VH-VL binders against Tricalbin-3 (TCB3). Designs and how they scored, part 14

Target 1, 208 residues: Tricalbin-3 (TCB3), of Saccharomyces cerevisiae (q03640r272to479)
Amino acid sequence: RVESTTWLNSFLSKFWVIYMPVLSQQVKDNVNPQLAGVAPGYGIDALAIDEFTLGSKAPTIKGIKSYTKTGKNTVEMDWSFAFTPSDVSDMTATEAREKINPKISLGVTLGKSFVSKTMPILVEDINVAGKMRIKVEFGKAFPNIKIVSLQLLEPPLIDFALKPIGGDTLGLDVMSFLPGLKSFVKNIINSNIGPMLFPPNHLDINVE
Key: E = the ipSAE of ESMFold2; O = the ipSAE of OpenDDE; V2 = 0.75 times the mean of E and O plus 0.25 times the DockQ between their complexes.

## First folded at step 7 (VH-VL; framework fv_iratumumab)

Design e3 (from c5 with heavy chain S30R N52R G54S, light chain S93Y; at its last look DockQ between E and O 0.02; V2 from the best seeds 0.00; counts 0 for: pae E 17.4 > 2, placed apart)
Fold by OpenDDE, look of step 7:
Structure e3 (fold): chain C 208 residues (1-208), chain A 121 residues (1-121), chain B 107 residues (1-107)
Amino acid sequence: as target 1 above (208 residues)
Amino acid sequence: QVQLQQWGAGLLKPSETLSLTCAVYGGSFRGYYWSWIRQPPGKGLEWIGDIRHSGSTNYNPSLKSRVTISVDTSKNQFSLKLNSVTAADTAVYYCARGSPDYWGYYYMDVWGQGSLVTVSS
Amino acid sequence: DIQMTQSPTSLSASVGDRVTITCRASQGISSWLTWYQQKPEKAPKSLIYKASSLQSGVPSRFSGSGSGTDFTLTISSLQPEDFATYYCQQYNYYPITFGQGTRLEIK
């Protein structure tokens, strides 16, 4: 059964603004240690996240497929979602002006002839789409929700652009390795999301 | 055919705030970078910053502390504010459109008519 | 920032001449270079983008070449309307930067 998404998107928008600062810090705290000492290749000696925020625009639920309630007082749904923070077509002019944009800055260290230099690269035009399974466990009485379980049904589609900021590249053509860097970043994202959300794993949120 | 039209105050005193607006006609505001560039009399070009339809901005580090670029999507306009102006800010200011490639790189393919701003005590 | 250096700063030529202007980047910018033409009291006009791609409506006598750090704008046969100031611009890195300009005057 396909359900309306209007009320859900409204809720997500409010939740997103509250959650984003927490997510930003968690990403930096968890991902940078993983990147430490790892050479991505393509002439890159090191990679770090200098700044990370996905902004104020929440992901949009594009569709909901609901299933029959299970015998364990749970409801299961599949959500199709998209995250397009640069798209303001579904926003009022005021909302668009007040929107906080994503800001992701990567520190890329390049080496040449035993010399290394770190330069910033911006991540822009983020576009994510996917399907997620949502399981809701009810508490003592409906509609009291106890736990919400999140699981990706498949690896999400992730796209973005990379924009180098001024700096010394030691004569290296940054554009030549950007595709590789892009791929590396995607892999890092998937490697971190996988343990949390990819089957058979899931993220449980206690709402009670 | 896309056209950019600029307006704003042309004469300022030191320490005042420069304010210019650029309006886009005959084309989409979406999908482009919108830039401000300035040119002092008899000198070269300096990129100030850019903005997207979403409100995402990039600034020249040399001016970042004093510059604000904003967008009014309802009017297909974007604006430049430059605080604490001095004589060094005297220039012709241009707005321009840039069409980004896959990685977000762009050049200016459409320009406004330019606005002379003179800072004098 | 990426420094863009043009050569020469100024030159004189006659109608029909072959003219070459060079632009050097302080570091590699791949092919993300644009050439602009600017006439007095007018906004710059893009001629060449991505180092060698001719902008729509620009005469074929204009051509661009180069990659990495060294770039060249060539006018195969100079016309009267070509006397102007020319700028190179890199757009590989923020901030976007321009060359100092080359003034092409009539001999």
Scores: ipSAE 0.005, ipTM 0.530, lowest interface PAE 10.8, mean pLDDT 87
Fold by ESMFold2, look of step 7:
Structure e3 (fold): chain C 208 residues (1-208), chain A 121 residues (1-121), chain B 107 residues (1-107)
Amino acid sequence: as target 1 above (208 residues)
Amino acid sequence: QVQLQQWGAGLLKPSETLSLTCAVYGGSFRGYYWSWIRQPPGKGLEWIGDIRHSGSTNYNPSLKSRVTISVDTSKNQFSLKLNSVTAADTAVYYCARGSPDYWGYYYMDVWGQGSLVTVSS
Amino acid sequence: DIQMTQSPTSLSASVGDRVTITCRASQGISSWLTWYQQKPEKAPKSLIYKASSLQSGVPSRFSGSGSGTDFTLTISSLQPEDFATYYCQQYNYYPITFGQGTRLEIK
């Protein structure tokens, strides 16, 4: 059963304004230490996140399918979602005026320490789409929530553009390493998400 | 270097409960799948199930009604219980580490020494 | 459940021979297949993961190929330490399943 998402998206828009700064900081704080221990290859010796904010435009829930199993005391929902933080085509004029734009920049270091150069690369045109399963298990006194379980039903579609700044002025063939960098970035994203959310995994949040 | 050491009772009677424990040394407990696999004498391998640090489990449907895998994160240990054993459960039981790739799929990259469990009549 | 069928079940060969072992899945598993080597009274050891990627420390005479349903392990020049039982394992679907094994014995 597919259900209307208008009310949920309205709620999510309000909630996102509060949560987005926390999430953005958590990403930078958790990922940069991982990057410090890894040389990406492809002519890239180091990678760091210099700027990371997802902007004020919330993900959109495109559809909800609800499941209720008799006698199980649980509710399951499948959420289809999309996240296009730079797109204003579905916003009112006031929403677009108040929008905080996404800003993601990567510091890419080429060459070893003795002969090395660092170049900013912008991550733009972010487009994420996926399906998430939400399972709520109620406790001894219904409707008290005991556990909320989250799972991505499949790896999400993640796409973005990498826009190097000043690459040619540094004497670099920027296009030769971008495919490798894009692959490495996708690997980092999925290596953080996969152990938590990709099948057969799920993230349980114990509310008790 | 990661090492897995396992122990538990090796001789059981029918209808008893098999209980094995595996301890993880020299590595992280978080971020991996902790699996049990068995091998009847002279035969192939059968995956029993796994558990994650969170306590989340997956079981082989053929054994799900009888199997419980649990974790004690304070000791970096996980355990297997198999109820109502029969002679068909006689096997070498292995604990193993599953290192997930970036999609969450895993294979066993570190194995325990194995424990022979014999179910007599 | 995904059934994994290995061929041959057993194989006799001499040092220096080139050997191939096949593994067939009952449905497509993409490249999510690992090969293990098991010597008597020892735990299995992973050799190749994701169908064709060689584990660190495994000699280059071992190689794997295939995707979908048909997979092959090749040993290009057998050495005395290669006589063992070999298992394939799929890890694309739960439950995780293994092939029945291929015993590689000295002629």
Scores: ipSAE 0.000, ipTM 0.427, lowest interface PAE 17.4, mean pLDDT 81
ESMFold2 (binder alone), look of step 7: mean pLDDT 92; pTM 0.946

## First folded at step 8 (VH-VL)

Design g01 (framework fv_pritumumab)
Fold by ESMFold2-Fast, scan of step 8:
Structure g01 (fold): chain C 208 residues (1-208), chain A 122 residues (1-122), chain B 107 residues (1-107)
Amino acid sequence: as target 1 above (208 residues)
Amino acid sequence: EVQLLESGGDLVQPGGSLRLSCAASGFTFSNYAMSWVRQAPGKGLEWVSAISGSGGSTNYADSVKGRFTISRDNSQNTLYLQMNSLRVEDTAVYICAKSPTGFLSNYPFDYWGQGTLVTVSS
Amino acid sequence: DIQMTQSPSSLSASVGDRVTITCRASQGISNYLAWFQQKPGKAPKSLIYAASSLQSKVPTQFSGSGSGTDFTLTISSLQPEDFATYYCQQYNSYPFTFGGGTKVEIK
């Protein structure tokens, strides 16, 4: 099963390059309205994702555990995954040379109308890890897939650093709210994923 | 504020088993990767094993691979090291160490415990 | 595995002296190097990470430099509490490896 993990990681790497532009746009379209709605609560006038790309490095499947004593026409697997898009330790020499760097930036605007000022904050040192349970239910004839169920077995580990760039216009004001902003960003992620994937919830995808 | 307290060290015969614990306090345990590092009497430091904050990833030194298992109970803020098939050369003070992030790649240790002595003899 | 070599293995110094300890990696490790202090019977204390960044509450007499394969720890003015054994550690790749240590003794 070590070989199956290798094959899946190869497939995921190829798929990631194709999917990343779609994911980038979906994140901006869904998250920016939520950020705009909460900005006043943090004493800021506007908050939005300016740029979003997770780069060329795909999440890595670290391990797969299969369950043999499942129900009729069902297979259960636990997948361990990790995502560190700036980390080159898992890359080949070729991948490292051709790496497209992750670039995520938030725009924070303070002030009103003509006297407003916008400060970029880079999101760096991204680390995501977790365990996911995948249940595959087969239809009338194997291997026709009927339903795929996904569940995170534990809340995923999500960590990153916020680095203000281009302006110390606000001085200590920026440093005082960065921890709150980091917590808020984690809450946005959890509130969007939690109802679908965090225990006891799961996501069902009907294929057939 | 951050505290790491090891326990479980004992005198054990070769081939025996022992489980070490590290009780963590003063930080959100589940958000940080943890490691075990050992120091044989009069010798330098040797990294033994690491586990990510979620428990989803682990790594082991070649000298202990297949014999030791690192695990954690995030509900109890406790890190474990299950040691099987112990050898005389496993005699050391075992110290738990905290990473500043929850993932294993490219991060140093920021806090260390006091250690617990494991002696494998007779 | 990445071999870490420290020099010297021991040195004798007086309070107020400038002390330099070197650490060499067998392979390039960028800036993924940390320095630790260990006193007899105590746990190691983290001093420096990323080759040159001071840990919180570490005195300013400590500084680190270097990148790639060659690194140095400098104690600009040795204090009585600085007599200890110092270790470097690479965290560029697993397995993490430590230098053999440098014992700083009173002259």
Scores: ipSAE 0.000, ipTM 0.407, lowest interface PAE 19.6, mean pLDDT 76

Design g02 (framework fv_pritumumab)
Fold by ESMFold2-Fast, scan of step 8:
Structure g02 (fold): chain C 208 residues (1-208), chain A 121 residues (1-121), chain B 107 residues (1-107)
Amino acid sequence: as target 1 above (208 residues)
Amino acid sequence: EVQLLESGGDLVQPGGSLRLSCAASGFTFSSYWMSWVRQAPGKGLEWVSAISGSGTSTNYADSVKGRFTISRDNSQNTLYLQMNSLRVEDTAVYICARGQSYLGTHAFDIWGQGTLVTVSS
Amino acid sequence: DIQMTQSPSSLSASVGDRVTITCRASQGISSYLAWFQQKPGKAPKSLIYAASSLQSKVPTQFSGSGSGTDFTLTISSLQPEDFATYYCQQYNTFPYTFGGGTKVEIK
């Protein structure tokens, strides 16, 4: 059964703004060491996240489907979600200055025999959608929660655009290079969340 | 090489319509706000309209609101200005300009050559 | 709308002179001000953005200063190619507005 999500989306919107600075730092701290150890091909010597901010717009829960499991101390729900943050390129000067805005940029460094240059690339047009299964297992004393289990029911739909900024493309064939870099970025995303959330995996949060 | 090239300027009667185009090349078109700026013969610069990189946000000068529509086709790297209910005072060279791309700190840095629109009977 | 008042409307100068052009906004615009040069029959050329940042490949004789409501463009030593009309423009809020222009003519 599909249920109302108004209260949940209200909560997520408030929580997202508070949590975003923490998330931004955690992503950089965990991903940049991986990027330092694994460079893609294409003549790239280094790749790093320069900025990571997803802005003030939270993921939206589009629907909740609840399941009744009689005889178990378990409640199971499927949540449909979407995440479409606003791009900095769509903002006015006032909006960009005064609000927490999404800004994800990658630094790409190429080493020539005598020259090293960096090309910044924005990650924009982000569109993420999927379905998540949430299982809540209750302990001996209801309503005490024992374990909360999270699982994506299928790999989420993830799309974005890579947009070089500035005039210097470092001699790269951008039309050939960008699709390869996009695939590399998607692989980094999948390798970081796959072991936790993609089927057949799930994340268990032990509350007891 | 970064370029903007306008086309579509013509002689039109008052009350008529005209569509201007601006072809962009040499940069990631969808990452930039784009604007139309006009200049009447012997007069100064006047900003007309702006559109965000994705095309979802548009803004207009009060003098053209309700008559002009700015749009873009990012797959063709082209900016448009649809001009309806034209008036004699709309006579000007119309120039497309590349606007700010991030944080609002950069202004128009690339300009086209302009296309002349004359509104006369 | 934010009114941009530019002064003087015209000036006469000699090669080697120091030239200053002033631009005043009717409301605070922080540093969201740009300066442009336009020669007869040509499109404008960007000189300065963010009130004081020099555009790439623009000669160092040009400099900008100011914040809030009062801004100045300075040409430290006027060259023959600098005779042109100069415009300021605010891009803090819509609608974007230009100053009336300053024509720099040979004495």
Scores: ipSAE 0.000, ipTM 0.481, lowest interface PAE 12.5, mean pLDDT 78

Design g03 (framework fv_sutimlimab)
Fold by ESMFold2-Fast, scan of step 8:
Structure g03 (fold): chain C 208 residues (1-208), chain A 121 residues (1-121), chain B 109 residues (1-109)
Amino acid sequence: as target 1 above (208 residues)
Amino acid sequence: EVQLVESGGGLVKPGGSLRLSCAASGFTFSSYAMSWVRQAPGKGLEWVATISSGGSYTYYLDSVKGRFTISRDNSKNTLYLQMNSLRAEDTALYYCARQGSWLTSGYFDYWGQGTLVTVSS
Amino acid sequence: QIVLTQSPATLSLSPGERATMSCTASQSVSSNYLHWYQQKPGKAPKLWIYAASSLQSGVPSRFSGSGSGTDYTLTISSLQPEDFATYYCQQYGTSPPYTFGQGTKLEIK
């Protein structure tokens, strides 16, 4: 059966803002070494995430389907989700001041030490959608949660736009490799998420 | 009611090929991961391959990797196993089995009756 | 990579007796990922107990399963003639492969 998601989306929105600074640092710490390793392959002198925040807008749960034949003391559900964080360009100056701005930018450095130039590339128009399977295992008695398990059922839909900013002199060089960079970013997301969440893998969260 | 019906088994010489089919009915086929499990005559059960509900992920027993290909056609409610470079040790009754998600703990709740594959000279 | 070892290989008992058979894993497995199947000669296996202790629909209450970590047991409190079959344990645990034990054959004395 399908269940209402309104209360869950309200809770998730409150939690998301609190967790974002932690998520931002974890992503940078894990991804920047990988980007540094592939920069020479693109003819780039350096490549790194400068800023990473997904903003204040949490993923939206679109539907929940529950399963009836699970192990004793367990509940299994499929959650349909969508994630469309707000772009900086879509915010008013007031909103930008009051809310945590979604800002994902890559620093691309071209040239040698004495004549190098760094150009930021904004990651915007982000659209992620998919289905996640969730299993909740209860400890002693309901409602004591022991373990929450998460798994993606299929590769999620991931789309975004790369928007370089800066001077005209780097325009042609940036445009020539943007399609390859976009493909690489999608691959790095799948490579980092796959071992955690893609079948047959799953992520177990111990609540205690 | 849930039904799984296998076909395509037979006698083949070492190095030969066979394609097994499993016709599913009585449930939403596209919502379930599917597996092939084999049993050599007088022996126990051995998992061979699994395919995710949408077909994007496939997994294989190491000894069949590169030789066997599991696939599915959700529009026809049919599961397939393409078996190439067959060896004597592949001789077994091959079962089609329905599996829940990995979060249902990977059990097989419905099985077909099996189709016999014999690899002999 | 996880190997399941079942013991005894053969268990010879009479109707009315209690049967206990074990399944030992080479490394720790969550009880949620340990399952038991019943197979009668010439027939396909049937899921019998899932998640170590949950009886599949239609399985008589005389059957029970228990265990955690590396040690799991299937118990039949009072054997009936229809219970004589081969029982297989199976795990998924961490990642593929799924593995089965070699089976315990429950036979009439």
Scores: ipSAE 0.000, ipTM 0.499, lowest interface PAE 13.2, mean pLDDT 77

Design g04 (framework fv_utomilumab)
Fold by ESMFold2-Fast, scan of step 8:
Structure g04 (fold): chain C 208 residues (1-208), chain A 121 residues (1-121), chain B 108 residues (1-108)
Amino acid sequence: as target 1 above (208 residues)
Amino acid sequence: EVQLVQSGAEVKKPGESLRISCKGSGYSFTSYWISWVRQMPGKGLEWMGKIDPSDSYTNYSPSFQGQVTISADKSISTAYLQWSSLKASDTAMYYCARQSTYFGSHYMDVWGQGTLVTVSS
Amino acid sequence: SYELTQPPSVSVSPGQTASITCSGDKLGNKYAHWYQQKPGQSPVLVIYQDTKRPSGIPERFSGSNSGNTATLTISGTQAMDEADYYCQAWDSSTSYYVFGGGTKLTVL
């Protein structure tokens, strides 16, 4: 049994616009300290997120695969979601016209002391997909939701392309370190999401 | 193949009305925005506003809101820029240009040849 | 309203690299696009989405955009590259297209 996702996607698109600036700042504040002092090889001294915005296109709920009433006031749902901020095939004309451009860039610093140079690396072709289990416990007080519990059913598919801007500098072989940098970035994402959302862990949000 | 063709040069007096045109060919006219851009003699480019020909939705720069009217006739793939009462300060080259509605494509890939409008007494 | 700032002029000798900058608040969070305009002609798109070249634009044209500054770079500059160059961004909050003031490139 698959439930309609139209109302949910409408809600998420409105919420995303409000929340995105907060998410952008929180990601930079939480991730940049982890990148400081830990850089991939190939002569890299520092790595930081310079810009981070996921744009105005919200993740899309592709289906609610299960809906189960597990208690008199508790329901459990498995949601399938996709986040492809460059794909506009499922947007209305108005949404496509007024879209905020996503932009993510990493700064890579080479060398030390007075001879350092920083090179930006742009993140493009973002594709994130996953399955999430959502458990809602209802309460009697407005808004009648007591606790929302979130858990990923499996590690999400996270893919993207890294594009250096400005080409080679100071003899850096940029193309040779990109696969290692991509793996490093994916590991940072997993280390931040895992303790919150990967099984057996779950995130509880108290609404009351 | 893809072209925007604009109407010819105009010489007008202050207070007169004027409508200039921009005709698209070689593409789906209703799939792209049409923007109007002003360039005063010896000056830079100024975006005036845009129209979606599929539903005639318009968006204007604040500097041009109420000063001009942008319209389109999708049956003949033509967009229009209109003044009810011209001023000498309207003397400029006017360009139309198209923009796709897909992600990241808020740029003007095809431009008309321009329409020179001269307003003098 | 959102504003883009360019230097009014840049001069280079033939064969040198020209660099034209465009500055705006958090411009790196937006796409920057670049237009070339020769005297008496319509603008021509030379770089879109920060770094990409349209078909027919020589490989010596390249672009970048990070932080507050986008840059158009022309390597091995030729006399035919002499023109006015304009940067442009789209402000999603207003749906306005914003142009920089233009930079006159002189090749002598």
Scores: ipSAE 0.000, ipTM 0.426, lowest interface PAE 19.5, mean pLDDT 77

Design g05 (framework fv_fasinumab)
Fold by ESMFold2-Fast, scan of step 8:
Parts: structure tokens; sequence; C-alpha cells
Structure g05 (fold): chain C 208 residues (1-208), chain A 122 residues (1-122), chain B 107 residues (1-107)
């Protein structure tokens, strides 16, 4: 139903803003040690996520399949979603100056101490699509939502582009290692997201 | 190595309050939920509530709503559970336990503290 | 609240015996169920998560099965060190609820 979709999109947008900082930090904490481990294999001194935010815009819901309530105050739905955030490169000079989200970048460092140089690689052209199960448990307190549970029903389609800024200043053959780095990043995502969101796992968000 | 270390045993009079601590190590404190579970002598396990140390958000079992407060101190990686208006029925071992917010069915309550005995008597 | 009914409340068996403990939920909880072992004077230890997945470091004689409302924990060949109370926990909904426990004793 349209009313149900409108309410859920409103709630998800609100909760996306609240949850995003938590997700950002957890991604950095889990991924940066893995990136550091492969940096020598790419002939670089350091590799890390510099910025990570998916912005304030929640994923777009493309389809909903509703289910019978599992409990007195519980609603369960399967959502087909797409997430295609705007790229920094598509923003106006004014918007870019104001550092508008989303911002995802990797830092590639060559050299050590005072001679080290770091090149940012922007993660852009992000395209994520998938199907998730959402369970909403209602409480009696405003805003009447107690818990939102999220679960991916299958591995999501994830694609993106790696766009280096000033790569030639580092003297790197940047184009030769980007495909390998992209594949490695996709592998990290798949290995980490499974224990978090793939069945039988799920994410519970307490709204209090 | 993941460890949850709780404060020592307490003896309280009826009507008093008790505050039990749970200091964590071996993982990122703000990355996991902390739950509190109690067990009266010779009885089973009872879930009291949980806290998300990253947000300070809490959820309490209805039975304890209004008497329990769960808090955290991220500077010391310590979670706290305070129970007020103590009665003799509150005599129990109180445990803290960890659950993964992104993996409830997989890692829920995977590590436990050693327990804190709270005795309420006059 | 989801009520977890555990049976039997106690049992006594010999070393080498196959032991089965059941747990029943008052409503569907899918596979959001864990099994815990509590030895005398100790904190509980997780044996099984997601109804059927064995916790790392737990002996293979322990296994879990079931989904929805009916669940079982099986010890294929009981050992003396298995003397303990066993609890199921549902984490499908808040409040999280435990079964009443099953005390396993060895003859």
Amino acid sequence: as target 1 above (208 residues)
Amino acid sequence: QVQLVQSGAEVKKPGASVKVSCKVSGYTFTGYYIHWVRQAPGKGLEWMGGINPNSGGTIYAQKFQGRVTMTEDTSTDTAYMELTSLRSEDTAVYYCARSHPLYFSGTSFDYWGQGTLVTVSS
Amino acid sequence: DIQMTQSPSSLSASAGDRVTITCRASQGIRNYLGWYQQKPGKAPKRLIYAASSLQSGVPSRFSGSGSGTEFTLTISSLQPEDLASYYCLQHNSYPHTFGQGTKVEIK
C-alpha cells in the first residue's frame, strides 16, 4: 500500500541519518586493517579508507511484498531496493565547496615520514541493488517504533568506480592496479557483509 | 582476547540501589550491544535489558521498567546497570553479555561476564 | 512476550548416552534461537547459535535443530563434563526470553 510505503520511507530516511555514522565507523574499523594488509602487494606504503559516508539520502524502495503480522505490534516486509547516491564529481562548485555528502575516499600513501605523499581515490558511480527483509516492532512511546530489523535475502549487486585524483603526482601506474584493487574491495565487502546481514543474520536497530 | 569483567559482590538493604559495572577488553566497545541478565539462586536466566554503547540507546524488559537504568562510559569501555528500590526478590547473580548489532542470530550473547552476586537482606 | 517452554526440567543419563532437550516457542521465531550451557558456579556459555550452528570451540557431540516453534539440542554421547544446566534463548523479538532450563545429571 502507498500509505505504508510513504510511512516506511519516511522512517527509513530518519533512521538512515541516525544510523549512518555508526555504520561508517564500523566499516572503517573492519576494512582498514584488511586494506593495510594488502598495501605492500600493490607496491604502496599505506592504504586506508579516509572518508566514508553514504550521505543522508536513504536507498530507494522499488517494490514491497507485505507479510502477515508475526506478533501483536510487528510488521514484516520484503523490500527491493536501489542505492545510487550522487557523486561529488556531479556537484556544482558551491556544493563541492560545502562538502555535501556522500563522501567515500581511499587514501593511497607512498613514501615514509616527511617525504610521504597521499593520493585520494574517490569511490563514485556507486550502484547497489538488492532485496531485504524488514521487520518493524512497535512500542507505545513516540514515535511508536521500538525496533527495526534488517536482513538481506541474497547477496546484493554492488558496483562502483575508483577515480584517483592527481595519480601522476605519486609516480604510480595507477591504471594498472585499480582493477585489482576494485576486485579486492568487492571481496572484502562480500566477506564482511555475510556475517552481518545475510540469512540467518539480521541487523536490529533500537529506536527507544 | 575478548573479556567482560564485572565488579565485585554487593550486599544491600531493602530499598537501596545497586550499580554493577562491566568493563570490556579485546574488542571495540562501541561496536557491540551489552545486555544484562540475572539469575536468582537456584532459578533460571532472566533478560533485563540492553544498551547500545555507541548511541546510549536502551531497551528494558517491562518488569524492570522504572527501576533499572543502563549506561555506558566509552572513555573506560565500561557498561553499568543500576537497579533501584531493591527487594529481597532481587537477590541474584547479575551478568553482562555481548551481542553483535549487525549479527543478532549469529553472535547474540557470545561472551559473558563472570557475574556479580547482589544480596538484598536486612 | 514470547514464552519459551523447555523440557524436560531435569534428566539423568549415563556416559555415552544420547540426550535430547526440547524448546518450544509460543509463536514463530524462525531460527533466532541459541543454546547455552551453564556449569555449576559459572557464567553461561553459548553452544549453538542460529538454531543449528555450532559455536567455535564447542565439541561436535553437541548439535541443534529445528525452526519456527520447535527446537532441539542433542548431545550424541554424553560425557561427565556435560553436567550442567542448559537454556534456550529466543532473540527474534524483545524482550529476549529464556527457557526455564534443563538440568543434566550423570548416573
Scores: ipSAE 0.000, ipTM 0.419, lowest interface PAE 20.3, mean pLDDT 76

Design g06 (framework fv_siltartoxatug)
Fold by ESMFold2-Fast, scan of step 8:
Structure g06 (fold): chain C 208 residues (1-208), chain A 121 residues (1-121), chain B 107 residues (1-107)
Amino acid sequence: as target 1 above (208 residues)
Amino acid sequence: QVQLQESGAGLVKPSETLSLTCGVAGGSISSYYLSWIRQPPGKGLEWIGEIYYSGSTSYNPSLKSRVTISVDTSKSQFSLKLSSVTAADTAVYYCARHSPGLWSTGAFDIWGQGTLVTVSS
Amino acid sequence: DIQMTQSPSILSASVGDRVTITCRASQSISSYLAWYQQKPGKAPTLVIYKASSLESGVPSRFSGTESGTEFTLTISSLQPDDFATYYCQQYNSYSHTFGQGTKLEIK
């Protein structure tokens, strides 16, 4: 069965305005220490997240498939989702005017000692899409939720563009290291979400 | 060092398309955002739209249906087309560069001198 | 649309005065606000970015502050070259918006 997503997308849009700043700060707080502990390679000496905000546009649910035979006191669903925080093609003129853009920037340091150069690189054109399996287990009294379990059905699509800012690029051959940096960034994302959400792993949230 | 210069017709007839070009001298346009901003006589500033050297654009939603911004990297120039003009489109049109700094992308650090475009029969 | 409201519309002052111009955003813009100076017949020039960062080459008598959605531009000791129209601009949202301007004129 494929369900209507209108109510859920309305709820997510309202919740996202409240939660997005919290999520953004948590990502920065958790990832920067990891970046300080490793050398990225590809000619890059150091990497840090300078700014991280995901913007006002929430992830959208494109479809829900519910399962009718899931066991005692259990609801199981597959959610198709997309996160395209810079995309305004589905918005009214008013919505587009009021939209707050994501702001994600990386500080990339090249060289050593007094010859070190740090340049900012914007992360833009973010496109994340995938399918999430959600199981909800109810306790002794419906609708008392006991456990919510989340799992990605397969690794999600994660894509973005890296855009150096500045016309002179500090004399660096920026085009030579961007593909390696993009690969490194994707590996950091996968290393953080894989152990929680990629099959065979799943995340259990105890609500009781 | 980087300089911006607007050029194009100063007089456009109602219902026709306003066309302007911004020439960039003294530096590369690569890795910069460039915006068009206008100012009707005696009034304030209005942002029209922006383009990145790769061709990615964003437009003021109030003008989106009439605006096209394009880039020609080989000529080091950016262009604005505004269709179906009326007397309300009479303004000084500025080409401006977004500051290349991390916290200042979106602030305009270099502006052209401006070119007056009058919409008149 | 994020509305930027400037006050006052006109400010009369004398050389040596401390003047403050205010700009209020209709919603949160973090610190993504710029201030511009425009002299008659000329293009605007950037004075402050990121709410409080002084643009290179701008005299230190200019400063910016922020408190929530309220932003101020202060000139600590007004000079003859400072008589101009000043605009604030937010660059946090998809659509960049300017305030309506504050004309700083000789008292």
Scores: ipSAE 0.014, ipTM 0.640, lowest interface PAE 8.2, mean pLDDT 84

